# Miniprotein binders against 7-carboxy-7-deazaguanine synthase (queE): the designs that were tried, part 30

Target 1, 235 residues: 7-carboxy-7-deazaguanine synthase (queE), of Hyperthermus butylicus (a2bj90)
Amino acid sequence: MSRSARRKTSALNTVLRVVEVFASIQGEGPFTGTYSVFVRLAGCNLRCPFCDTRYAWSLEAGKPLGVEELVEEIARYEPSLVVITGGEPLLQRHPLNSLVEGLESLGLRVQLETNGILPAPARDEQLWRVYHVVSPKDVPVRVPGAKLHPSWVDYARATGRAWFKFLVANEQHVREVAEYVAKLGIPRSRVYIMPLTPEKLDMKELLELHSRIASLAVKWRLNFSPRLHLLVQLP
Key: E = the ipSAE of ESMFold2; O = the ipSAE of OpenDDE; V2 = 0.75 times the mean of E and O plus 0.25 times the DockQ between their complexes.

## First folded at step 22 (miniprotein)

Design m4 (from z2 with K91V K93E; at its last look DockQ between E and O 0.84; V2 from the best seeds 0.00; counts 0 for: SAP 74.028 > 70)
Fold by ESMFold2, look of step 22:
Structure m4 (fold): chain B 235 residues (1-235), chain A 93 residues (1-93)
Amino acid sequence: as target 1 above (235 residues)
Amino acid sequence: SKIYVQIFFEADDPEELKKALEELIKLAKELGAKVEYFIEGNRVWIIIEGLSEEVAEKIAEEALKLAEEYGLEVEVMIMKWKNGKYVWIYVEE
């Protein structure tokens, strides 16, 4: 067979384990408010006590989808942003790079959400060119093996395409985050604190929690991330 | 009840890492637990869903024993669903 024929069959065998694909708004971090398509990949190398997407923990939760088929599905939504999330998307790094290649060939902007324990993208990866929101899971609670890989700070400095987002419930947590980011040399301009929301809050309680954490962000000179999708009742 | 044992190993020698992982998987399966694991370079993350708190503690103790036996860095957490949220303890030493 020719090289072209082999490449076609190899591309068709590139798959991702996908839990869900849906349109919504990006409710968190630097792209808050953006019309987005979310691609939730299955599998996570952590079991965080406060995870709100526990249904994506196991690789078995995902269905195999071909990368080319997935690109076509995403493109039909005409998104302003494609958010790759999960579980931990970097567990499927090779087909994820293929997905990013396809999306960028169509001019679609991509953001990855990651726990940051696997290495940041290398310069020759398609993932090098996308935006990343990194949520370390070793502060304020220590999850085994959750230490942020040091390459993420280097990547953020080299590219300007990474931000660091932390769940906090109170000022003690904010202090711990501040100490953590200072130790690692992460500039405050790249840091977001976000409300750690209990599973069942009414709207008044959600707004009060947002107000308290936003006030702390101002006090500590950190960026604030809402959980906007919760406030406007979108997925 | 939902109980997870989360184990992280790191080693200078990937062969020692693999040996410890294989022994832990064998024990967990003999005790009826479900195991998932992920390897990256000289690091491994192991997630075990235990049948009971007693089984989870036995698996956690064995992880510490294997880490000492094979010269691995180790972190272990037992996480339990309680009253609508997860609570956790670290298993050390």
Scores: ipSAE 0.732, ipTM 0.880, lowest interface PAE 1.1, mean pLDDT 90
Fold by OpenDDE base, look of step 22:
Structure m4 (fold): chain B 235 residues (1-235), chain A 93 residues (1-93)
Amino acid sequence: as target 1 above (235 residues)
Amino acid sequence: SKIYVQIFFEADDPEELKKALEELIKLAKELGAKVEYFIEGNRVWIIIEGLSEEVAEKIAEEALKLAEEYGLEVEVMIMKWKNGKYVWIYVEE
């Protein structure tokens, strides 16, 4: 009778600053269409002029939430994927690793969304095991200090668990993205272009923009990400 | 209307970076601006929420001077809310 010593998971006394937790469909990137729980973390090291989640920029916009409580909340939704997003989730790297450990212990799949400015996960981090969608902010619109950390390219090559998503409005932006990924040696098969949506588009204009950017994706041999949640009017 | 000054510094010596950051924080506080900053190694991202265009310009000018004084790489953007969107300018020497 071998007593399986349940390693007491050391009390994950780590706290995250959380803006919101909600269930929806992943509308973007390689997991588009997946029933997901979104965890939006507070705080960002950028102020992108085109940001659609400006309310998450300040750490003060988030409430402190314990990792254990957050894991229990997420698990109640029975998600096919947990999406960690926010401002910049990697600003909360330590408690985020604890969150990932908790979620993986339940057999939940995790996808991180990051601006790619901070270093990619190291092999000893729990974050090493999850999927990452990196959204550089230095191309096509340059934000101060938004240079992609080179470790993300290495991580993508080593693990196959990273993709790169770029916001584009026109063919010039797509050209700049294509040149950028070639210069950095990012595998083209892992690059997504996504419509840069102005704040005031009607549904017709939104569809027309999607059609134009999708056609450019084909022309430039890049993957296309919709903003599916906007098209189907989900969060 | 919200006005942001976004400043990025990079240095070979983290101590020179810290001096420039401290001076910029001091100036921003003296001008009544809100400051947030993030340090990672030899890089710092500074976000200053200013109350006026004049305050934003003074902060941007000082950031460029501090970069010259301390031998830092610098990027500066002023971002202003106008007509239901952000508009931005890069502040170059």
Scores: ipSAE 0.791, ipTM 0.917, lowest interface PAE 0.7, mean pLDDT 92
ESMFold2 (binder alone), look of step 22: mean pLDDT 80; pTM 0.779

